VH-VL binders against Lactate racemization regulatory protein (larR). Designs and how they scored, part 2

Target 1, 221 residues: Lactate racemization regulatory protein (larR), of Lactiplantibacillus plantarum (f9uss8)
Amino acid sequence: MVLTDIEYLLSYLEAHHVPTIKKKRHTYLTYHGLAEHYTYVLKDGIIKNSIILQDGREYNLSYIAKPDVISLLRDEVSRSTDQPFNVRIESEYATFYQVNRVAFWKYVNSTPELQNYVKNYYRKKLSENILRLQRMVMNGKKGAICAFIYSLVDLFGRKVNEGILIDFVVTNDDIAGFCGISSRSSVNRMLKELRTDGVITVKNHKFIIQDVSYLLDQIAN

## First folded at step 1 (VH-VL)

Design c2 (framework fv_cofetuzumab)
Fold by ESMFold2-Fast, scan of step 1:
Structure c2 (fold): chain C 221 residues (1-221), chain A 119 residues (1-119), chain B 111 residues (1-111)
Amino acid sequence: as target 1 above (221 residues)
Amino acid sequence: QVQLVQSGPEVKKPGASVKVSCKASGYTFTSYYVHWVRQAPGKRLEWIGVINPSGGSTYNNQDFKGRVTMTRDTSASTAYMELSRLRSEDTAVYYCARGLWDYEYFDYWGQGTSVTVSS
Amino acid sequence: EIVLTQSPATLSLSPGERATLSCRASQSVSSYGYSYMHWYQQKPGQAPRLLIYDASNRATGIPARFSGSGSGTDFTLTISSLEPEDFAVYYCQQYGSSPYTFGGGTKLEIK
């Protein structure tokens, strides 16, 4: 059977008995600004990437909920490079392959399948970042919240009788951090508005999107 | 077995810089983070930041932005924290502490370095 | 940043008595049954010592009389029967969000 790029990478790492690290919820794998000698590959779990802004606020960049390399912003030649963001565990546990960075790039450079994975990884991340940037500059606070909630469909969305269940608990603090909103109260107010308008509902601390079209209209401005 | 030994007390004038050292022994220095925490007299503990001794890069609490520099010497198994543009409010005992990947708790602490900032 | 409020500020008890120390977080530091709260003991002139990690787990070498409990925003450190060496200042610390923060401390003193 034809393996996806990530499936090939995972099989490669497993076959070579690459060590794994297991981390639990709300601990940090890496810190913003901290140099790392490893390339981490998420094997299982959910993580969140964030940075600390100039004014001390945390700005959340992305969730990763499927196996993938956490970051490929470091090359094989540099002595050390600052970690661009924090990596926090959001699932009960997350498991990572811990690959020496220089060794990782030697594997990539000697293996056409891994070179293809890296090419596709950069393309995917560039596309995701362009879309995120567009949504940030085109939307007000409510539009940013709508864009964020919609972005969760691909990662955590499950069809249920009432709509699309986002099968993951997202805190209002995390939403504030993803949307660049300074207060949890502001997030609460806008979420209440969406609930009142019948756009979303909340069951067991998880969102259910009841009106996808309304949500998308807010994103379209 | 595991031990973190810090440099001796310092007395500085406002505007000066202070550099505190923390010498590690009893474990592989590059395998654990070194955190810096301070405690002003009668006050709570305050987290300053962390250094990865392997790569030498740091992540600092934004309250200390632009004033704190953390470095290390892997040959000497020693971490350093330099705090510049000292104010009277920086008078505190400064601790280094070993950090674990899994729990973000500080399992071994240095004895502390008293820093007094007075005119 | 998450603010941790410890109460009482001072607790006066006798050896043999039960001590209950509280730590309240400004926002939840718990998810799915896990709590990102640690407890430290500090004696005068000494560095802090780790007692309890993840709300309820005793650190290596810590006597069984120390126990931690709680979830969400409310956490408790309990010492079931005070020994003379237990009179110290106790601090809670959260790691549910960066920057890591500590409580103001509870001073346990002899009555």
Scores: ipSAE 0.000, ipTM 0.446, lowest interface PAE 15.7, mean pLDDT 82

Design c3 (framework fv_cofetuzumab)
Fold by ESMFold2-Fast, scan of step 1:
Structure c3 (fold): chain C 221 residues (1-221), chain A 119 residues (1-119), chain B 111 residues (1-111)
Amino acid sequence: as target 1 above (221 residues)
Amino acid sequence: QVQLVQSGPEVKKPGASVKVSCKASGYTFTSYYVHWVRQAPGKRLEWIGVINPSGGSTYNNQDFKGRVTMTRDTSASTAYMELSRLRSEDTAVYYCAREGYYGDYLDYWGQGTSVTVSS
Amino acid sequence: EIVLTQSPATLSLSPGERATLSCRASQSVDSYGDSYMHWYQQKPGQAPRLLIYDASNRATGIPARFSGSGSGTDFTLTISSLEPEDFAVYYCQQYGSSPYTFGGGTKLEIK
């Protein structure tokens, strides 16, 4: 029996009777206060990571739709003055293992399989962030939207007769936040352009990608 | 200054074809869609179709299926609309119009080309 | 296709008066919080000119006396104080669903 890195972590946390916490849609699991003492591991559900900028704007970083550690930016000794980002629940409910931070790092330091998980976690997150930065900086606003829509294929994509269904409702506010666009109206107009070109369509408030090669072309250039 | 300049008036016999041109200036031609809209005397505006000048892809109103062909020449920054098998009911002013960058609104219009179909 | 019905067909007013023009869609033109309804002005012998896009946004160069409102199926174009140059035909247009469709027009004429 070979377990994936995350399956090993989840089995380890269950075996050690780590407590869980359950949160409902559109509530925040914050890193302020309680988050300073804990490392959270998503057991089930969908979450969104974001930064709230000084002027109140939200900049969205990622969706997590499969079990994973939410963040490893805190070590055994956290900084007291900064929090890394906010976590909002996007599914009806999300369940987390709530692991004392010092205990979490003790588990990692004493377990070779968890050391391997952490190493692979950082490598994966670094690669994802570099690709995100590359696409955002090089492709402008329309390219950013195309790159974002394409990124949803891995998380929510399902093949249907019309193309690739993104089986998750993404709002224009969320898209604006993921793409660094200041206006829902601008996002909406660019999405209408994609619909007019037959690149995407909408069914029951969910996107269907009809021309994936168009999206890839916008990302590549 | 954005401008769309159309070809001059046409008089055609029933069954003939007409090709209207629309020359764009003052912006990057391939970055904006071009729509074709017509208006018969005293009637409402009627949408014919749209062309993406970058790739040349078109999306047309089903009412014109099999009779309308939209093309473009990127080196000349010119869009074309050809309507075949003309009928007296095709008598109208034909407009080209640019779609706004972020949406489906038509922000700049050509002056119009009068097409008269008479026997 | 979405049918747009404009009322009244003709509106007779004097300069300085307020004009209210209506456009009703046979089904909703809203998507993701925006209303895909646009307004155009056309003078005799001229091409249409964009006034309002996405229900309520004024196009570049359009005077503040022009405003748009509405959502779903019911939309209004308002001219707060008519100038002589405002007497023209006004058309609404949608792309909440393909194909693009235009209303029948409202003719604004001097009383």
Scores: ipSAE 0.000, ipTM 0.430, lowest interface PAE 15.8, mean pLDDT 82

Design c4 (framework fv_cofetuzumab)
Fold by ESMFold2-Fast, scan of step 1:
Structure c4 (fold): chain C 221 residues (1-221), chain A 120 residues (1-120), chain B 111 residues (1-111)
Amino acid sequence: as target 1 above (221 residues)
Amino acid sequence: QVQLVQSGPEVKKPGASVKVSCKASGYTFTSYYVHWVRQAPGKRLEWIGVINPSGGSTYNNQDFKGRVTMTRDTSASTAYMELSRLRSEDTAVYYCARDRYGSGWYFDLWGQGTSVTVSS
Amino acid sequence: EIVLTQSPATLSLSPGERATLSCRASQSVSSYGYSYMHWYQQKPGQAPRLLIYDASNRATGIPARFSGSGSGTDFTLTISSLEPEDFAVYYCQQYGSSPYTFGGGTKLEIK
């Protein structure tokens, strides 16, 4: 059988009896700046990566909803052993492989398939960060919200009669944190505008995107 | 009869603009998205962009950014695609196609096509 | 942009034979149980005609001999027993990511 890069990594970790840990919703796996001996690999669940800004606000970087390494910023040549992000559990439970960092890089350096995974990982993360920066700089606050909502299609989107259901509850606080907006009230006002304009609806606290082209218009500039 | 009827063939000089129309009949015009797709002779289909006739919002393929403008007239049930600064490689048949609100964004109804030839 | 590669470019068969057409995407066009892939038939001088939507659903009026399958990156259009009117060009199209893209086509011809 042929495995994807991440499936290969997961099978490798399982075959070598790497321990797993399980965390409950809204607890933290780790914190930005905490010294750790581990590289974490998401096996199952949904997590949110964030940092705390100088003014105390949480700035959200990404959701991860599919198996992946949480971060590869700490390697054998890196000077920092500190975790680069806060990692909060967003699903009811999330399960992680807890890999000793030195052992992880030993596995990678001795395995051609894992070398390929790491190369693709860096390319993907760099590309995602550049696109996120472009959207935030070019679109303003309402454009940032539109770009963020559209980004949820790949992670949580499924087709329904009314449009694209985002099958995950995203709070106004989370949206504020993803878009660099200081107030839940500002987010709520802009979401009300999108609902009034027929761009989105809300059903059971989940978004339904009704006008995809409107969201794409905001991203195109 | 449910149909999309496009304007007739156009011959343009390099550097000119062309505006193609797509008139909808037999259904509620504002309930379906209108996409524009082209096909150069012997080549694959190429997606140009989409307009939501209800609000007038558009999204264009980046390959056409700065050259394509999509509009609509709800009273006439007609969508328009204007392509500016024409080049010889813009010679193609241009199609409009509809996509249902809340559907899987598939094109279940197509216009007959408008031949656009760019020649000196 | 997602690149769609169709193979073979040309398929020569006789009426009554089974045709199998492939479409491979450069990245997954499936998300949470849905595969965002459609198939169209085009005859010379005509607009494309929808055959299959969402990988496996037959469009209204399309004969039962046409079927679609696949998920992720690999998709197949099958015509179980070719009729003379089936000799045409077939295109796959993805809508999992904008811009929406089409494959290069498979020309089905008699010989």
Scores: ipSAE 0.000, ipTM 0.398, lowest interface PAE 21.4, mean pLDDT 83

Design c5 (framework fv_cofetuzumab)
Fold by ESMFold2-Fast, scan of step 1:
Structure c5 (fold): chain C 221 residues (1-221), chain A 120 residues (1-120), chain B 111 residues (1-111)
Amino acid sequence: as target 1 above (221 residues)
Amino acid sequence: QVQLVQSGPEVKKPGASVKVSCKASGYTFTSYYVHWVRQAPGKRLEWIGVINPSGGSTYNNQDFKGRVTMTRDTSASTAYMELSRLRSEDTAVYYCARSYEDFWSGYDYWGQGTSVTVSS
Amino acid sequence: EIVLTQSPATLSLSPGERATLSCRASQSVSSYGYSYMHWYQQKPGQAPRLLIYDASNRATGIPARFSGSGSGTDFTLTISSLEPEDFAVYYCQQYGSSPYTFGGGTKLEIK
């Protein structure tokens, strides 16, 4: 059986006896400005990446719900004292491989399969950031919410009788933070409009998408 | 100043249809949702559905699936609710009501109600 | 569907007394930091009148003696000092999930 890039990375980390750590829901793995000597790889769980703005608002970048490296913005020789963003645990627990950063890059530089993983990682992250910028700049507030909800299909989507269930509770604060919307009330109002239009419904605090084509029509370009 | 005035009482035979009107005045008709709610004698209130007067889009209680049609006339500032294939169990007072902000806001102004009696 | 149970079915009090009316939902009607519950007053032969929206906000023109509280499955409407005009039927309504349902009502009657 041929392993995927991430499966190869995970098997490599286990073969080299890399230690793991386990963190509880709503605790932080990393913070802006904290010293960092490790590269973290998500083994299990769900996390949220965010930036805390100077005025205290949380600006959300991504959910990661499948095994992946959390960040590769640091190379083996650059300053290790700063973190680019905060990582908060969203599942009951999350488990991470904790790899010495210098050792990680040594392994990448000596392993063609890991070099391929890193190339694909950067392409993926660049694409995600472009989509996020488009969501915030081009779509307006309602379009940004529609684009965000649609983006949850790949991470948490499952087919049910009523439509596509987003099998994860996303708060209005999280939506506001992902969409660059300043008020929870504004988010709630737009979500109510989507429910009125028959686009989504809510069951047990989770979204069910009933009209996927409507969401796509609200996304610019 | 805000008023919702409904059409007069109706007596219908089983199998017929009834169309109730709700004329709005004292506000911008297209800026507020119009809900329809009924109350059978001695029973609780039952939500039928809602119309957005601006675009004409509707969302209805599935218990009325295939029987209820909501429309509006923006030039007359009037909303309509038509219920078809009437049964004796449809005997009720039918209300129109405005939500004060969005679809899920509380209903701040109500029509006086239209009595619909279904009997053979 | 979410069932709303109001208790008591009938509450007999005198003017000047405090009234406490309960509404219990069969499942939570609070999510995303909001509680999706409204309260209405209905007098015989009249349309309902909005009292409280979103669990705790008093509607325009409603006297200060009316207040709402609660979250999740348990909600309360309180009238701090009853006036003669307050004797009516009170209904709660949830809009947390479709179909949007009303409680069975609490009849507030003079003792």
Scores: ipSAE 0.000, ipTM 0.410, lowest interface PAE 19.3, mean pLDDT 82

Design c6 (framework fv_cofetuzumab)
Fold by ESMFold2-Fast, scan of step 1:
Structure c6 (fold): chain C 221 residues (1-221), chain A 119 residues (1-119), chain B 111 residues (1-111)
Amino acid sequence: as target 1 above (221 residues)
Amino acid sequence: QVQLVQSGPEVKKPGASVKVSCKASGYTFTDYAVHWVRQAPGKRLEWIGVISTYNDYTYNNQDFKGRVTMTRDTSASTAYMELSRLRSEDTAVYYCARGLYYDYEFDYWGQGTSVTVSS
Amino acid sequence: EIVLTQSPATLSLSPGERATLSCRASQSVSSYGYSYMHWYQQKPGQAPRLLIYDASNRATGIPARFSGSGSGTDFTLTISSLEPEDFAVYYCQQYGSSPYTFGGGTKLEIK
């Protein structure tokens, strides 16, 4: 009966008739320097956050597959970060509330429930990203791929007869970008090893995890 | 108000199984994972495992391998932990707790379920 | 598995005194300037209650007399002036790596 922080935010945005926008698969919602006046809140769909490194390579930060604020890195008056920040649509469509940035922060500053949401948002996002980066760095390339595949379980996992279906198509380029691996052939080789060993299989371009304990052994140690 | 309400106390014989429930309210059930933790009399808290309420995936402490099964019912906002092949050393208070799947904090706990295994 | 060692096992103090509780990890639970350590309070017959998250942040509803500090392998919970209600068992917990482990606890008892 009591709304969660995100449910409270969504109800607040609807009550105030905040406009929504809808974007198609593989289009970008925002780049560095674009739509600088808005805070976006995902209403429906799946997105991928990434940065472009100095040498032009894309480093993937996260998937967001549930309603959430896309980024709160920019406050009411601060300048943008030095790194380009990209939001790409991964589902067929994604729908966003498009909130004027100054108005968003006025809502937050006047509403204890929204202040609580922002505190929880920063805490969760920071802890999640740092822990994921730490685990990936500690586990080497194969361990990083195993950690990444396992991280997809919470976002997209569904039990099926053969194991756990990751009900989302993840490309080898995306895996390389999430794991900091420069070579697609390295990703392909390691995925082939996991398939050969019966750890994963692929059906309709989606992973099925058959040996969860193997993935966890690569991560937990 | 966030609440986790657990099922009542259980007394079991060695070799039996026990199933403990944890009913969540005051938040969207599928936004948080449910962790299970136990505490034997006079001993430290011991993490048993976690279930994603979103996709029903579980990750268990290997000390419970082959004996623990975690499930959830999204329509009832309820998580379950079943522990089989009970031994006297499984006598403990069993808690459910709310957290993220990768366990950033256990911010709300159930009241606990006392499980006694005696011959 | 990361082992957490709490000391002392028991601490006898009077109301109004300062309590300092230690938790040491067998390997670092800090990275990128953050520490993945929580503190809980447990009273007899009750579930644990979150006091401090991420080493130094007070959980909602927790009195200002509770504070946490530390990084790497060495962490401290401090209660600046003990109230009668603070006599309980205190546990540290790490989430830097799975399986998530708890310390053995420090029992804070009245002198």
Scores: ipSAE 0.000, ipTM 0.416, lowest interface PAE 16.0, mean pLDDT 81

Design c7 (framework fv_cofetuzumab)
Fold by ESMFold2-Fast, scan of step 1:
Structure c7 (fold): chain C 221 residues (1-221), chain A 120 residues (1-120), chain B 111 residues (1-111)
Amino acid sequence: as target 1 above (221 residues)
Amino acid sequence: QVQLVQSGPEVKKPGASVKVSCKASGYTFTDYAVHWVRQAPGKRLEWIGVISTYNDYTYNNQDFKGRVTMTRDTSASTAYMELSRLRSEDTAVYYCARWDYGSSYLFDYWGQGTSVTVSS
Amino acid sequence: EIVLTQSPATLSLSPGERATLSCRASQSVSSYGYSYMHWYQQKPGQAPRLLIYDASNRATGIPARFSGSGSGTDFTLTISSLEPEDFAVYYCQQYGSSPYTFGGGTKLEIK
């Protein structure tokens, strides 16, 4: 069998008895401004990464719902992080490997598979950031919401009789933060439009996408 | 150069609240978090908590159970720590200290301390 | 929370002598060769001053006579030859886990 780079890393950490930490829903693994001597690797659970704007609003960067390294913004020698952000637990519990930063980079530097993972990780994060910029500035507000909802299909999508269930509760505040929209009322209005048009419905506080083609049309410009 | 200047001494009665300020100068205020630490006369230092100056996020020691509120004013480059429901055992010198975001190690600069006396 | 025990509580020494101060943690504050332990000096009426960070690194401006060592649960601050200005209270502090905690202090006093 062929392990992915992240599966290889997880096996390595487990074999070396790296400590884990378990956090409950809506607590923070790390805060903007809290020094961490560790690289965290998500073992299980769902988290949200965000940055804080000067007025206190959160701009949401990503949900992470599969095992992954949380951040590689600090290398083995740098004392500071370029950009602060919050890591909040969104599932009932999340579990992380807590790896000393210098030890983590020693693992990477000794393992060609992990070096390749790091290269691809930075490329992926750059691409995701470009997509976020497009969502905020190029698609307009409705297109940004449609692009965001569509992005949830990969993480939380489940086929049901009515369409595609997004099997995760996403709040209007989270949607506003992911789309760079300043008010929850604007999000509410646009979601009502999508519901009226038969594009989405809501069941038990979760979205069901009924017309995927409509969403794609809104984000294709 | 870098300075943290705290507000003057306070005398309060049991049950009152006190708000201590910490004004930063000589650096970009929002690049560093502010920690609060206290020391009762002749006792060890006790960590109260930390506030991010970039936003209002706080992390505090649970020993202060709902009594501590930390805030910041970026326009004034000032952090605040408010302690409510004061008791005689809250009599202490309260310090603010600077901490570099992402830096692993130090409270590199400290305020001069604010004496808070709680007496009937 | 991690409890830090400093010993002795008081050291009475003369200028020119070596001082050795101990700090013991209730749980390990080290991982992979790094130790999350700081040392501070405090003089009467003053805020604490950082001396040593991450167990063994001298802070900027700290004289070479100050050194730190140790790992896991056992840490030592050493002053190789005491100067008159070194008579003060010394505190260890861990930041391996929250809440951050300080030791009870060791008072260096003139014999």
Scores: ipSAE 0.006, ipTM 0.457, lowest interface PAE 10.7, mean pLDDT 82

Design c8 (from c6 with heavy chain G99E L100Y Y101L Y102G D103Y Y104D E105W Y108P; framework fv_cofetuzumab)
Fold by ESMFold2-Fast, scan of step 1:
Structure c8 (fold): chain C 221 residues (1-221), chain A 119 residues (1-119), chain B 111 residues (1-111)
Amino acid sequence: as target 1 above (221 residues)
Amino acid sequence: QVQLVQSGPEVKKPGASVKVSCKASGYTFTDYAVHWVRQAPGKRLEWIGVISTYNDYTYNNQDFKGRVTMTRDTSASTAYMELSRLRSEDTAVYYCAREYLGYDWFDPWGQGTSVTVSS
Amino acid sequence: EIVLTQSPATLSLSPGERATLSCRASQSVSSYGYSYMHWYQQKPGQAPRLLIYDASNRATGIPARFSGSGSGTDFTLTISSLEPEDFAVYYCQQYGSSPYTFGGGTKLEIK
């Protein structure tokens, strides 16, 4: 039996009787700027990370739909630090391990497997952020929407007769926030273009991707 | 089943502010955006703006130039529109309306809130 | 902003007759095969009700006698055979460009 890095982390937290907390849909686990003493590890559920822009709007950073640490941007030596972003529950419920931040880093520093998890975590997050920035800046607003929709395949994708179902309701406001688009009419217009071109359709408020290659063409050149 | 219910009529003096509420029922409040539209007596409908009930994002018609504040209360399933520095020209019926997911059409509409600005 | 002009301002007809209502946009509201135009019905003292979305699609529960057509700058709402409950004000609305705008309305009145 081989455990992945995240499976190893979850087994370690369970073996050490780390407390869990359960939160319901559309409540916040933490807020941007709030002082925080804990490191949270998603055990089950779907969450959204966001920050507040200068004009008061939220900019959406990521969905997390698989077990993972919510953030490792906090240092290990301060008594408390400000939370780097808002964490909102998107599934009916989400469950988190709530581990004291100093204790978390003691676990990591004493365990080579957890040190590898942390290295892989930072590498993965840096890579994801660079790709997100590249797509959004280089490909314009339609390219950003195409890149975002394609990114949902890994998180929520399920094969159906019509194509790939994105088995999660994504609102136009979420798309605007993920893509840095200030105009709702632009988001809606571009989604209609994709539907007209046979790239996507909508069934029960969920996207079905019918032409994956079109999305990829908008991302690469 | 699906319903938007607005607060009652308001009479205000020039320079005052008014806050209109729109309470949603029969659907998941945070799955749909709320638009605000007004209609002055004998005039066309005029779009004011929209608020995401999910994350407080707002997009407004620049004709209102910072006089409009839209907010929401997720626990009460209620959206609010506050208009400040009222003028006689702001006398109108104010409507909230739900945006149908994936489209910019309005269904259903609230019953409307009459706002009268007079000296 | 896109200006929508509805004509005629008032249309006097009898039950059973066909009504044809026009909406003209100051610039095109069509792109990629879609026309970003909706139609609403408003009765006195009531909020507007969605009739037609994206120029030609009937909203849920709207009778078959209502139909929409047009593209670009010229749009038409047709009621094939007027019923007594159809005498109301009709508004077109565009969302091809922000800010979203409405037409001045066409009042259907009984002759």
Scores: ipSAE 0.000, ipTM 0.436, lowest interface PAE 17.9, mean pLDDT 82

Design e1 (framework fv_ebronucimab)
Fold by ESMFold2-Fast, scan of step 1:
Structure e1 (fold): chain C 221 residues (1-221), chain A 122 residues (1-122), chain B 111 residues (1-111)
Amino acid sequence: as target 1 above (221 residues)
Amino acid sequence: EVQLVESGGGLVQPGRSLRLSCAASGFTFDDYAMNWVRQAPGKGLEWVSGISWNSGSISYADSVQGRFTISRDNGKNSLYLQMNSLRAEDTALYFCAKDIYGSGSYYLFDYWGQGTMVTVSS
Amino acid sequence: QSELTQPRSVSGSPGQSVTISCTGTSSNIGAGYDVHWYQQHPGKAPKLLISGNSNRPSGVPDRFSGSKSGNTASLTISGLQAEDEADYYCQSYDSSLSGSVFGTGTDVTVL
């Protein structure tokens, strides 16, 4: 079989016995503003990238639920090596390869497959950021919530009789943080409206999307 | 086996200078941030200063800012604290402490030295 | 300067459980930063006891456990033993100070 770029990287890290670190739910791997000597690669688990604002509010940027490099915004020669995000564990445990940053970039620069991975990584992250800004800024609070829920389909979506199950518990605080909404009560009211309209339902604290076309309509215009 | 050994403490007059050293062994010194933490007699722990693996990030407690200078020599596996304009309130046992990260996060301190006593008095 | 608030002392009998609280502010624990715990016996250097809110380093008995909720962290010592008589300090990162903050310390006495 032909390995994907990330599978190639993981195989290399395993073969060379790169140290791993294991973290428990709701602890932090790293912090916004931290100058890191390491590049972290998620081996297993689910994490959330965020920044914490001066008043204690959390602004959430992304979930990562599949093996991937957590951030490539720093290189071996940058004057500023500060981490751009807090990285919090969302699964019961998450495991990471802890790779010396200089060694990581040396390996990437020597390996055409990983250079392609890096190019695709930057393109993907830029595209995700642009789409997120478009959805959050242009569509108002309800459109932001609809866009966020729809974005969970790729990470956690599973088809069931009732629709698409989002097989992960997402709190109203996390939704507020992803959507830039200051109030859990506002999130709760809008989620209640979506439930009443038959767009979503909730089973065992997990969303089931019953009307995908409604969510798409809220973010298309 | 990780070892951190502090030296350079002693009795000094107010307003004078003293330089502390910490010799590290048993780990790759230049992969980790290093810290100074002090404890006044009968009092609690106070973080003093930290330095990243490459000296690119340095931070100080407000109480010592402008008077103390942290530095490291990765070729000698050594950490230093230059203490100027010493005051009676700087009297403390000074610990050298290793971070688990190489960054300037000053995240946690997994290994500590035994400390070196600095006494500032007339 | 921000310092994390701990009770000055807690006491218990052998075999009992004791819990030590550590309360922070919006710039440290309340900002989501991890809490770490250190044990210091008289005349000795501190030893890392709990890392990242609840993780035990190798060699630390499972009698020691940690938790965190909101702006407060807790260290629980179950099955209290004579060797647990020590000072206990919590520690976190403070974004307003760009550095570490320690708790006020708690003296644990085994009666």
Scores: ipSAE 0.000, ipTM 0.440, lowest interface PAE 17.1, mean pLDDT 83

